# VH-VL binders against Epoxyqueuosine reductase QueH (queH), part 31

Target 1, 182 residues: Epoxyqueuosine reductase QueH (queH), of Dehalococcoides mccartyi (q3z8v0)
Amino acid sequence: MAPKLLLHGCCAHCTAYSFKYWQEQGFAVSVYWYNPNIHPFMEHQSRLEAMRKLSAEMGFELITEPSYHMAEYFKNVSANVDGRCRICFDMRLGQTAAYAAGHGYEYFSSSLFISPHQKHQDAVCSAEALAKETGVRFAYADLRKRYSDSRHITKPLDLYRQQYCGCVYSEYERFGKPNSPA
Below, E stands for the ipSAE of ESMFold2; O stands for the ipSAE of OpenDDE; V2 stands for 0.75 times the mean of E and O plus 0.25 times the DockQ between their complexes.

## First folded at step 24 (VH-VL; framework fv_indenebart)

Design b23 (from z6 with heavy chain L102Y S104K; at its last look DockQ between E and O 0.90; V2 from the best seeds 0.00; counts 0 for: pae E 4.7 > 2)
Fold by ESMFold2, look of step 24:
Structure b23 (fold): chain C 182 residues (1-182), chain A 121 residues (1-121), chain B 115 residues (1-115)
Amino acid sequence: as target 1 above (182 residues)
Amino acid sequence: EVQLLESGGGLVQPGGSLRLSCAASGFTFSDYEMSWVRQAPGKGLEWVSDISSSGWTIYYADSVKGRFTISRDNSKNTLYLQMNSLRAEDTAVYYCARDRGYWKGEDFDYWGQGTTVTVSS
Amino acid sequence: QAVLTQPASLSASPGASASLTCTLRSGINVGKYRIYWYQQKPGSPPQYLLRYKSDSNKQQGSGVPSRFSGSKDASANAGILLISGLQSEDEADYYCMIWYSKAYVFGGGTKLTVL
């Protein structure tokens, strides 16, 4: 039988091709939603709804973490906002690897590795360390050259499009400068 | 077939330096983590250092931190260990070992024949 | 106390079984860890034998005979390498290993003598 891979889904637009890629590599892929970095809660819900629509369209299993953990996110990042992305990766990928270890997944990965907007090396380092700790294998491919293929899949579906990376810090960085667009 | 070929061992004075190399063949080197493991004469195995497939995550044993540097060149399928400030207790056979890959392999599933480092005062 | 403790030596007769133990330090639960086993013959590098975490999470090394098997003794907090049907070529040093606290840790090794 096909080896089981748990794919952390950071958003629908990154997940579409990432799911297809790992399925084509011969894995039985489930998508895992845990994104305490997405604020405010209504933005989190809009992105989750887009993922649910993608799940229905592509036919993949979507597993949602019931705990949002917004307060824990801010507690962990408040002392080092400029370095927050590694802490964010550790939280999201850590939960994914832990779920994989406890539920019979031999592999984990993330749709983060297709995103042109993420600190790629930091995400890889986080996943590599978590694979060592949990014993779950980290399935890695650098898919940043394929982001347009993922958008090709999602564009006809008219899914909710995020306007910033996810956290309120990134929202301020995009919209909070003098003369910023609305 | 998987092969790991160590080189660069020899006799060195205390406080000296040496660089070990490990040439890999028969597998996709860039998919695998790599380790150095050493064995002092008549003694057991001691892990020295590990480097991830990407080269971005590195671990060291406490006994070598600050003195040894692991590195890799994926374009040449080669693993390195730079050893500085060598001590008598660093005398050992140094093995190159393949660690887990991203998709397959088990921790230290293939070992080289080793290269001998002797630190003699 | 060492993280992993193995007896220094063990003797067994040809055709019998040998049970090699790898005891984890008090406070480190053997149930949480993948236990790796390696065989080393004189003048040769170590060779991977098998990995064991549970009956549903184990792996036999390529070409390793099925008479080598892994298990755990929870009451002794130990990993176990069982070698059944002992043959003279099984005489070797045997090491256990785990990933613990951001490091690989080997046991001290057991010299198995087949008399």
Scores: ipSAE 0.217, ipTM 0.761, lowest interface PAE 4.7, mean pLDDT 91
Fold by OpenDDE, look of step 24:
Structure b23 (fold): chain C 182 residues (1-182), chain A 121 residues (1-121), chain B 115 residues (1-115)
Amino acid sequence: as target 1 above (182 residues)
Amino acid sequence: EVQLLESGGGLVQPGGSLRLSCAASGFTFSDYEMSWVRQAPGKGLEWVSDISSSGWTIYYADSVKGRFTISRDNSKNTLYLQMNSLRAEDTAVYYCARDRGYWKGEDFDYWGQGTTVTVSS
Amino acid sequence: QAVLTQPASLSASPGASASLTCTLRSGINVGKYRIYWYQQKPGSPPQYLLRYKSDSNKQQGSGVPSRFSGSKDASANAGILLISGLQSEDEADYYCMIWYSKAYVFGGGTKLTVL
């Protein structure tokens, strides 16, 4: 029997190849949606809809956390906005690992590890720590070189494409500052 | 066969420094977390430090925090423990222990034979 | 109070069963933790025996006899190492361990004597 892996999905465009990769590694992969960092709520819903479409296309099980936890996110990051990304990773991967532990998943991972736009090392550190705490094994792969392949998979699906990381702070950094990178 | 071989132990004065090494073989070193565990003469086991496979996540016991530094070189299959500001209570056999890997292994499923550190004036 | 408490010593006869306890400090729920057990004989490094969190989440060390088993006593808030059919070679120190508060914590160890 294939070992079960819970893959946190940050967005459809990152999840596509990530899912394929772990499936090809021999895992039974389910995708877990929990992104309290995505604001406003309508942006969260747009990205979730994209994930649902991807799920239908690729045929993976999508598990959606019913709680948005927006208030909790701001409670956690408001005192340390500069350190928000690590807090964000801890929340998202923490919930993923906890869910995995409670539902018979031996492994967890995240599509965050394919994105060149994420603080990769911080995300890995978060996951490593959570693996120690929960006992769920952290399946790690640096998939940043395969980001374009993931985009290639999703290209024909005409899925919603986000323009910023997700949080209102990243939105402001993206659109509120002149000459900000795309 | 999994093998862990510690080295670098010796006699030092209080306040001195030592650097321990652990040479690993028989497994994919880079896939596993690694730890140092020590045992004072006639006493029990005490965890010292842990380092993730990547080396990016590190933990220390409160008793050694700020004085000891764990590191690893995956290209050399070697674990290190830099010990500074050594105290008499640091006197112990220091074991290198394999921690769990990403895919397999259990916490401290393999141990080295240990290297002895004696801190005395 | 120590996070993990073990009796200093235990004696049992060959062929009998020995139950070694690892009691967690009050306020720390034993049900939440994987408990690891190690055997150490004089002049040797510790040897991994087994890990136990629950009946569905346990692992036996390679080469470790089946007469070694782990369990928990929720009422006592303790991990249990059961050694059935004691043999003379089972005489050793036994340590329990957990990952707690970003640290590995060992019990004080139990010296098991086989009479």
Scores: ipSAE 0.650, ipTM 0.867, lowest interface PAE 0.9, mean pLDDT 94
ESMFold2 (binder alone), look of step 24: mean pLDDT 93; pTM 0.944

Design b24 (from z6 with heavy chain S54T; at its last read DockQ between E and O 0.92; V2 from the best seeds 0.85)
Fold by OpenDDE, fold request of step 26:
Structure b24 (fold): chain C 182 residues (1-182), chain A 121 residues (1-121), chain B 115 residues (1-115)
Amino acid sequence: as target 1 above (182 residues)
Amino acid sequence: EVQLLESGGGLVQPGGSLRLSCAASGFTFSDYEMSWVRQAPGKGLEWVSDISSTGWTIYYADSVKGRFTISRDNSKNTLYLQMNSLRAEDTAVYYCARDRGLWSGEDFDYWGQGTTVTVSS
Amino acid sequence: QAVLTQPASLSASPGASASLTCTLRSGINVGKYRIYWYQQKPGSPPQYLLRYKSDSNKQQGSGVPSRFSGSKDASANAGILLISGLQSEDEADYYCMIWYSKAYVFGGGTKLTVL
């Protein structure tokens, strides 16, 4: 019997190849959506819709956390905006690992590890720490070199494409004035 | 067969330094967390330090924090423990232990034979 | 107060069952933790025996006899290592361990004597 892996999906375009990869490695993969870092809410919904379409196309089980937890995100980052990314990873991967532990998944991972736009090492550190805490095994693969392959998979699906990482701070970093603090 | 072989132990004066090594074989070293655990003469087991498979996540016991440095070279299948500012209470047999792996293994499911560190004036 | 407390010693007869306890400090819920057990004989390194979190979440070490089993006593807030059909070769020190507060913590160990 194939070991069960819960794959946190940060977005459809990152999840496509990530899912395929772990499936090809012999895992029974379900995708878990929990992204309190995506703002505003309508952006969150647009990306979720893209994930739903991907789920239908690729045939994977999509599990969505009922709670958005946006308020909790801001509560957690308000005291340390500069450290928000690690906090973000801890929240998202923490919830993933917790869900995995409670629902019989032997492994957890994330599509975050394919994105060249993420603080890769910080995300891995978060996952490694959570694996130790929860006992759920962290399935790690550096898939950054396969990012283009993931986008190639999603290209014909005409899915919503995000323009920034997710949080309002990242939006400002992307579209705001250079050298103007948020 | 999983094998762990510690080396580098010896006699050192207080305040001195020592570097321990653990040569691993029989498994994919780069897929496993690794730990050092020590045992003072006639005493129980005390965890010293842990390092993730990537080497990016590291933990230390409070008793050695700031003095000891754990590291690994996955290309050489070797775990290291740099011990500085050694104290008499650091006297112990130091074991290398395989920790939980990415795909298999349990916390400290394999141990080396240990290397003895004696800190004495 | 120690995170994990084990009795210093325990004696039992061959063929009998021995229950080794690992009591967690008050305020630390035993149900949340994976408890690892190790056996150490004189002059040898510790040997992994088993891990127990729950009946659905446990693992037996390779080559470890089935007469070694793990459980928990929620009322006592303790992990239990049960050795059934005690044999002379089971005489050893036994340590429990958990991951707690970003550290591995060992119990003080129990010396098991087989009479």
Scores: ipSAE 0.912, ipTM 0.948, lowest interface PAE 0.5, mean pLDDT 96
Fold by ESMFold2, last read:
Structure b24 (fold): chain C 182 residues (1-182), chain A 121 residues (1-121), chain B 115 residues (1-115)
Amino acid sequence: as target 1 above (182 residues)
Amino acid sequence: EVQLLESGGGLVQPGGSLRLSCAASGFTFSDYEMSWVRQAPGKGLEWVSDISSTGWTIYYADSVKGRFTISRDNSKNTLYLQMNSLRAEDTAVYYCARDRGLWSGEDFDYWGQGTTVTVSS
Amino acid sequence: QAVLTQPASLSASPGASASLTCTLRSGINVGKYRIYWYQQKPGSPPQYLLRYKSDSNKQQGSGVPSRFSGSKDASANAGILLISGLQSEDEADYYCMIWYSKAYVFGGGTKLTVL
């Protein structure tokens, strides 16, 4: 029987190739949606709907955490906004590893590791620590050179296209400065 | 056949330095976390330091933090421990141990023969 | 105050069973932790025996006889290494270990004597 891998899906555009990759490595892959970092709520819903469309197209199981946990996100990052991305990874990957531990998944990973726009080493360190704490193995592959392959899969699907990382801090950083996109 | 071979131990004065090496064979070294564990004469086991398969996550025992540096070279299948500011209480046999890997293994499932460090004036 | 406490010694007869305990400090729940067990004979490095979290989450070391098994006693807040059908070659030091607070922590070890 194929080992079970729980793949955190940060967005549809990162998940498409990440899912394909781990499936091709011989895993039984389920995608886990938990992204309390995406604001406002309507942006979160738009990205979740894109993931649902991808799930229907690619035929993967999509598991959604029923709670959005926006208040917990802000509670966790408010004391260290400048270092928030590590806290964001700990929250999202921590929930993924905990779900994996409680539901018979031998492995966890994330579509974060295909993104050229993420703090890659911080995300890897977060996952490495969580693997040690939970006993669930962290399936790691650096897929950043494969991001274009993921976009090749998602472009024909006409999915909602996100315009910033996810949090209101990243939205302000992208659009609130001089010479930012209008 | 998993094999771990430590080297670099010896006699050193307090305040001195030593560098330990552990040559690994019989497994894909870059898939595994690695640790150093020591045992003072007639005493129990004490974990010293751990380094993840990528080398990006590192932990130290409080007793060695700031004085010891763990590192690895995945291209040479070698684990290192740089020991500075050595003290008498660092006198021990130092074991290289394999931790759990990305795909298999359990913590400290294989151990080397050890290399002896003696810190004495 | 120690994170893990093991009795210093234990004696048992050949063919009997030995139950080696590894008690976690008050406030640290044994149910949460993977407990690792190691055997060490004089002049030799330690050897991995097994790891136990629960009956559905455990692992026996390669070549380790089935007479070695792990369990937990929740009421005593302890991990247990059971050695049944004791053989004279089982005479050794036995250590438990957990990952706790960003460190591997060993118990003090139990010297098992087989009389």
Scores: ipSAE 0.748, ipTM 0.895, lowest interface PAE 1.5, mean pLDDT 94
ESMFold2, look of step 24: ipSAE 0.690; ipTM 0.884
ESMFold2 (binder alone), look of step 24: mean pLDDT 94; pTM 0.955
OpenDDE, look of step 24: ipSAE 0.850; ipTM 0.923
ESMFold2, look of step 25: ipSAE 0.722; ipTM 0.894
ESMFold2 (binder alone), look of step 25: mean pLDDT 94; pTM 0.958
OpenDDE, look of step 25: ipSAE 0.851; ipTM 0.925
ESMFold2, fold request of step 26: ipSAE 0.740, 0.706, 0.739; ipTM 0.891, 0.882, 0.892
ESMFold2 (binder alone), fold request of step 26: mean pLDDT 94, 94, 94; pTM 0.959, 0.957, 0.959
OpenDDE, fold request of step 26: ipSAE 0.911, 0.910; ipTM 0.948, 0.947
ESMFold2, last read: ipSAE 0.686, 0.670; ipTM 0.877, 0.875
ESMFold2 (binder alone), last read: mean pLDDT 94, 94, 94; pTM 0.960, 0.959, 0.959
OpenDDE, last read: ipSAE 0.905, 0.905, 0.912; ipTM 0.946, 0.945, 0.948

Design ctl (from z6 with heavy chain W56S R100S L102T W103S S104A; at its last look DockQ between E and O 0.70; V2 from the best seeds 0.00; counts 0 for: pae E 9.9 > 2)
Fold by OpenDDE, look of step 24:
Structure ctl (fold): chain C 182 residues (1-182), chain A 121 residues (1-121), chain B 115 residues (1-115)
Amino acid sequence: as target 1 above (182 residues)
Amino acid sequence: EVQLLESGGGLVQPGGSLRLSCAASGFTFSDYEMSWVRQAPGKGLEWVSDISSSGSTIYYADSVKGRFTISRDNSKNTLYLQMNSLRAEDTAVYYCARDSGTSAGEDFDYWGQGTTVTVSS
Amino acid sequence: QAVLTQPASLSASPGASASLTCTLRSGINVGKYRIYWYQQKPGSPPQYLLRYKSDSNKQQGSGVPSRFSGSKDASANAGILLISGLQSEDEADYYCMIWYSKAYVFGGGTKLTVL
């Protein structure tokens, strides 16, 4: 029996190849949606809709966390905005690992590890710590070189495409600050 | 074939220092957590320290906290244990063990032959 | 009280079954933990045998005979290593292990003698 892997999905465009990769590695993969970092709510919904469409297209099980947890995100981030990304990873991957632990998944991972726009090492550190805390194994692969492949998979699907990382701070950095990196 | 080879053991006086090394081969070293486990003469196994695949997450047994430092060099496929302020009770065979990690391995699924550390005046 | 307790010794005859217990301290639910088992023969390093968390979450080591199996006894709050069809080469020390409170914890080990 194939080991079960819960894949955190940050967006459809990152999840596509990530899912394919872990499936090809011999895992039974389900995708988990939990992104309290995506603001405003309508942006969150747009990206979730894209994920749903991808799920239908690729045929993977999509599990959506019922709670948005926006308030909790800001509670955790407001005192340390500069460190928000690590907090974000801890929340998202923490919830993923916890869900995995409670539902019989042997492994967890995330589509975050395909994005060239993420603080990759911080996400790895977060996941490693969470693996020890929860007892669920962390499945890691550096898929940053496959980012374009993931986009290629989703290109014909006409899915919503985000223009910033997700949080209102990243939105402001993207559109409110001149010459800010995406 | 997975191989782990420990080195650096020896005789040292109380309060002294040693640095152990574990050379790994036969697998992608950077994909696995690694641990040190020791065994005092005629006694059971005692976990010493664990380090994640990237080295970013580290754990120590309470008995060695503040005295031992685990590290790794993935470019050299080598695990290290810096032991300071050594005590008589640190006398043991020290094993390097491959831990779980980002791959489908199991905790301590492979062990080295061990290196002997003797702390005596 | 130790986190994991193992009997110091156990004896069994060739061909018989040996059941080795790893009892968790009161307050630590055996159902929540993966229990690892290791075999150590004199003059040799430990060898991984198997891991058991549940029927749907277990892994046996490469080259480990099928006569080695793991289980849990919830009523006793213990992990069990069962060795069926005991052979002389099974004479060894056996250790259980869990990850608990940000540490790996070994049992005291059981010396299995094959009579």
Scores: ipSAE 0.030, ipTM 0.629, lowest interface PAE 5.1, mean pLDDT 92
Fold by ESMFold2, look of step 24:
Structure ctl (fold): chain C 182 residues (1-182), chain A 121 residues (1-121), chain B 115 residues (1-115)
Amino acid sequence: as target 1 above (182 residues)
Amino acid sequence: EVQLLESGGGLVQPGGSLRLSCAASGFTFSDYEMSWVRQAPGKGLEWVSDISSSGSTIYYADSVKGRFTISRDNSKNTLYLQMNSLRAEDTAVYYCARDSGTSAGEDFDYWGQGTTVTVSS
Amino acid sequence: QAVLTQPASLSASPGASASLTCTLRSGINVGKYRIYWYQQKPGSPPQYLLRYKSDSNKQQGSGVPSRFSGSKDASANAGILLISGLQSEDEADYYCMIWYSKAYVFGGGTKLTVL
């Protein structure tokens, strides 16, 4: 039988092609939703609903346990906001790898590796360390050149479109930039 | 056929430096983590350092931290170990070993023949 | 206390079975770890034999005979390498290994003698 791969889904738009890719590589793929980095709660719910619509359309299993751990996110990142991206990857990928280890998945990966806007090397470093710690293998492919293919899959589905990476820090960086003084 | 060929060993005085190389062939080098493992004469195996397939994650044994630097050049299929501030206790055969990575494979599933480092005055 | 403890030597007769143990330090649960096994003959590099975490999570090295197998003894907190149908060429040093606390850790090795 096909090896089982648990794919962390950071959003529907990144997941669509990532899921297709790993399925085409011969894996039995389930998508794992754990994104405590998405704020506020209603933004998290909008992105989760988009993922649920994608799951129904593409027919993949979507796992949403455990629930939203917003407070734990802030406890972990507040002392080092400048370095938060690695902490955030460790949290999301760590939970994914732990779930994979406890539920018979031989492999894990993430839709993070299709995004041209993520700190790709930090995410790779996090996943590699977690694979060693948990004994679950990390399946890696650099899919950043395929991001448009993912958008082609999701565009006709009219899914909710996110406007920032996910956390309130990234929202401020995106929309709250100081204007230059005259 | 997976092959790992170490080079760069030799005789060096305490406090000196050496650079070890490991040439890899027969597999997609950039898909695999790599390690250095050493064995002092008449003794057991001691892991030295590990580097991820991308080079982004590195681990060192406490005994070499701050003195040794692992690196890789995926375009040349080559693993390196820069060894500085060498001590007599670093005398060993140094093996290059392939780890599991983002592809199939197991930890230390292939080993080179080793290169001998001798630190003596 | 060492993270992994192996007996220094073990002897067994040709055709018999040898059970090589790799005991984890008290407080480290063997059930959580992939146990790797390596064989080393004099003058040669180590060779990978197999890895065992559970019966559903194990792997045999390329070209390694099926008479080599891995298991665990939870009551002894130990990984086990079983070699059945012992042959004279099985005489070697055997090492176990795990990833623990951000390091690869080897046991001290067991010298297997086939009498």
Scores: ipSAE 0.007, ipTM 0.588, lowest interface PAE 9.9, mean pLDDT 89
ESMFold2 (binder alone), look of step 24: mean pLDDT 93; pTM 0.946

## First folded at step 25 (VH-VL; framework fv_indenebart)

Design d1 (from b24 with heavy chain S53T; at its last look DockQ between E and O 0.03; V2 from the best seeds 0.00; counts 0 for: pae E 5.5 > 2, placed apart)
Fold by ESMFold2, look of step 25:
Structure d1 (fold): chain C 182 residues (1-182), chain A 121 residues (1-121), chain B 115 residues (1-115)
Amino acid sequence: as target 1 above (182 residues)
Amino acid sequence: EVQLLESGGGLVQPGGSLRLSCAASGFTFSDYEMSWVRQAPGKGLEWVSDISTTGWTIYYADSVKGRFTISRDNSKNTLYLQMNSLRAEDTAVYYCARDRGLWSGEDFDYWGQGTTVTVSS
Amino acid sequence: QAVLTQPASLSASPGASASLTCTLRSGINVGKYRIYWYQQKPGSPPQYLLRYKSDSNKQQGSGVPSRFSGSKDASANAGILLISGLQSEDEADYYCMIWYSKAYVFGGGTKLTVL
């Protein structure tokens, strides 16, 4: 039987190629949605709806965490906003690894590793530590060179297109400069 | 205010080469995919090539594949088209066009004024 | 054969409406695609007008009058550009476009004459 891999899906546009990559590597892949870092709630819902549309088009299983956990996100990051991205990765990948351990997945990974806009090494370090803690193996590939291919897969689907990484801190960083859009 | 300014067109003999440039301003160039689109005299629009935001992924129309090379320099906000082994049928106005970006925009929502390439003996 | 087919010409009177069609090849479902529309006047580059996928997923270009609108005719497998209240300035070539497979594909264009 093909080994089972749980793929954390950070957004539809990152997931499209990431899913195909791991499937082509011989894994039975399910996509896991847990993104308490996406604010406000309606932004989270827009990105989740885009992921649901991608799931229907590509035929992958999409597993959604029932709880959004926004309050837990802010509790964990508010005292250290400058260092928040490592905490954010620990939360999202941690939930993914925990779900994998409890549901018979031998491996976990994330669509974060295709994005040229993420702190790549911080996410790798987070996933490596979680693999040791949980006993679930981390499947790693640096897919950043294929990011535009992932967007070309999603282009005909006309999915919601995000305007910032996900959190209100990143939204301010993107739009809070003097020459930012109104 | 988005501006795209093409240059480098001219008269060239068959088998010759030209390099087109497109200077971009008024937007974050590195956030947008870019295209070249051409139009032969009295004819319709024909897409030539596109290039990803990072320059790693490129598509070409079959009519130019192997002869044309698209590239970009994000530090100079400039798109390029290197045209080699030119043929009479490459005679056209060449437009620089902005594709959809990471955060906003629509495909070919802004066009340059075009630069004319004439391939003639 | 051609991925997108447009009539070569269309004429209409000032104040009337013109309906420009963009028909997709048999086997390509119009419902799955964003249909982009561009206007080109002689001696000028094309200008983006609008795009249409559905009534809930459409976009009007900046400064494009509301009398320009997009729709689809599923039975004809076609995108439609409707121009109501025709003005003499609407006389132009009109192109449709989609992203299909690994390429942008334009229709052949329709020359609209306002008589």
Scores: ipSAE 0.084, ipTM 0.666, lowest interface PAE 5.5, mean pLDDT 90
Fold by OpenDDE, look of step 25:
Structure d1 (fold): chain C 182 residues (1-182), chain A 121 residues (1-121), chain B 115 residues (1-115)
Amino acid sequence: as target 1 above (182 residues)
Amino acid sequence: EVQLLESGGGLVQPGGSLRLSCAASGFTFSDYEMSWVRQAPGKGLEWVSDISTTGWTIYYADSVKGRFTISRDNSKNTLYLQMNSLRAEDTAVYYCARDRGLWSGEDFDYWGQGTTVTVSS
Amino acid sequence: QAVLTQPASLSASPGASASLTCTLRSGINVGKYRIYWYQQKPGSPPQYLLRYKSDSNKQQGSGVPSRFSGSKDASANAGILLISGLQSEDEADYYCMIWYSKAYVFGGGTKLTVL
């Protein structure tokens, strides 16, 4: 029996190849949606809808955390906005690892590791630490070189495409005034 | 066969430095976290430091924090422990231990024979 | 107070069973932790025996006899290593270990004497 892997999905466009990759590695992969960092709520829903469409197309099980946890996110990052990304990773991957541990998954991973736009090392550090804590194995692969491949998979699906990382701070960084702090 | 071979131990004065090495073979070294564990003469086991497969996540015991540095070279299948500002209480046999693997293995499922570090005036 | 506490010594007869305890400090719930057990004979490095978190989450070391088993006593807040059918070769020091607060923590070890 194939080992079960819970793949955190940050977005459809990152998840596509990530899912394929881990399947090809011999894992039974389910995708887990938990992204309290995506704001506003309608953006979160748009990206989730894209994930749902991808799930239907690729035939993977999509598990959605029923709680949005927006308030918790802001509670955690408000005191350290500059360190928000690590906090974000800890929340997202923490929930993923916890869910995995509680539901019989031997491995967890994330589509975050395909994105060239993420603080890759920080995300890996978060996952490594969480693996130690939870006992769930962290399946790591640097898939940044395959980012374009993932987007190619999703291209014909006409899925919603995000224009910023997800949080309101990243939105401001993307669309706000240059050189103005968030 | 999994093998871990420690080296670099010896006699050193307080305040001195040593660098320990652990040569690994018989498994994919880069797929495993690694740790150093020490045992003072006639005493129990004390964890010293741990390093992830990538080397990006590192942990230290409070007793060695700021003085010891763990590192690894996956291309050489070697684990290192740089020990600075050595104290008498650092006197121990230092074991290299294979920690949890990415795909298999358990925490400290294999140990080296150890290398002896003696800190004395 | 130590995170893990083990009795300093234990004696048992050949063929008997020995229960080695690893008691966690008050406030640390044993049910949440994977407990690792190691055997160390004189002049040798420690050897991995087994890991136990729950009945559904345990792992036996390669080559470790089945007479070694792990369990937990929630009432005592302790991990238990059970050695059944004690043999003379089982005479050794036994250490428990957990990952706690971003550190590996060993118990003080129990010296098991087989009389």
Scores: ipSAE 0.856, ipTM 0.927, lowest interface PAE 0.5, mean pLDDT 95
ESMFold2 (binder alone), look of step 25: mean pLDDT 94; pTM 0.956

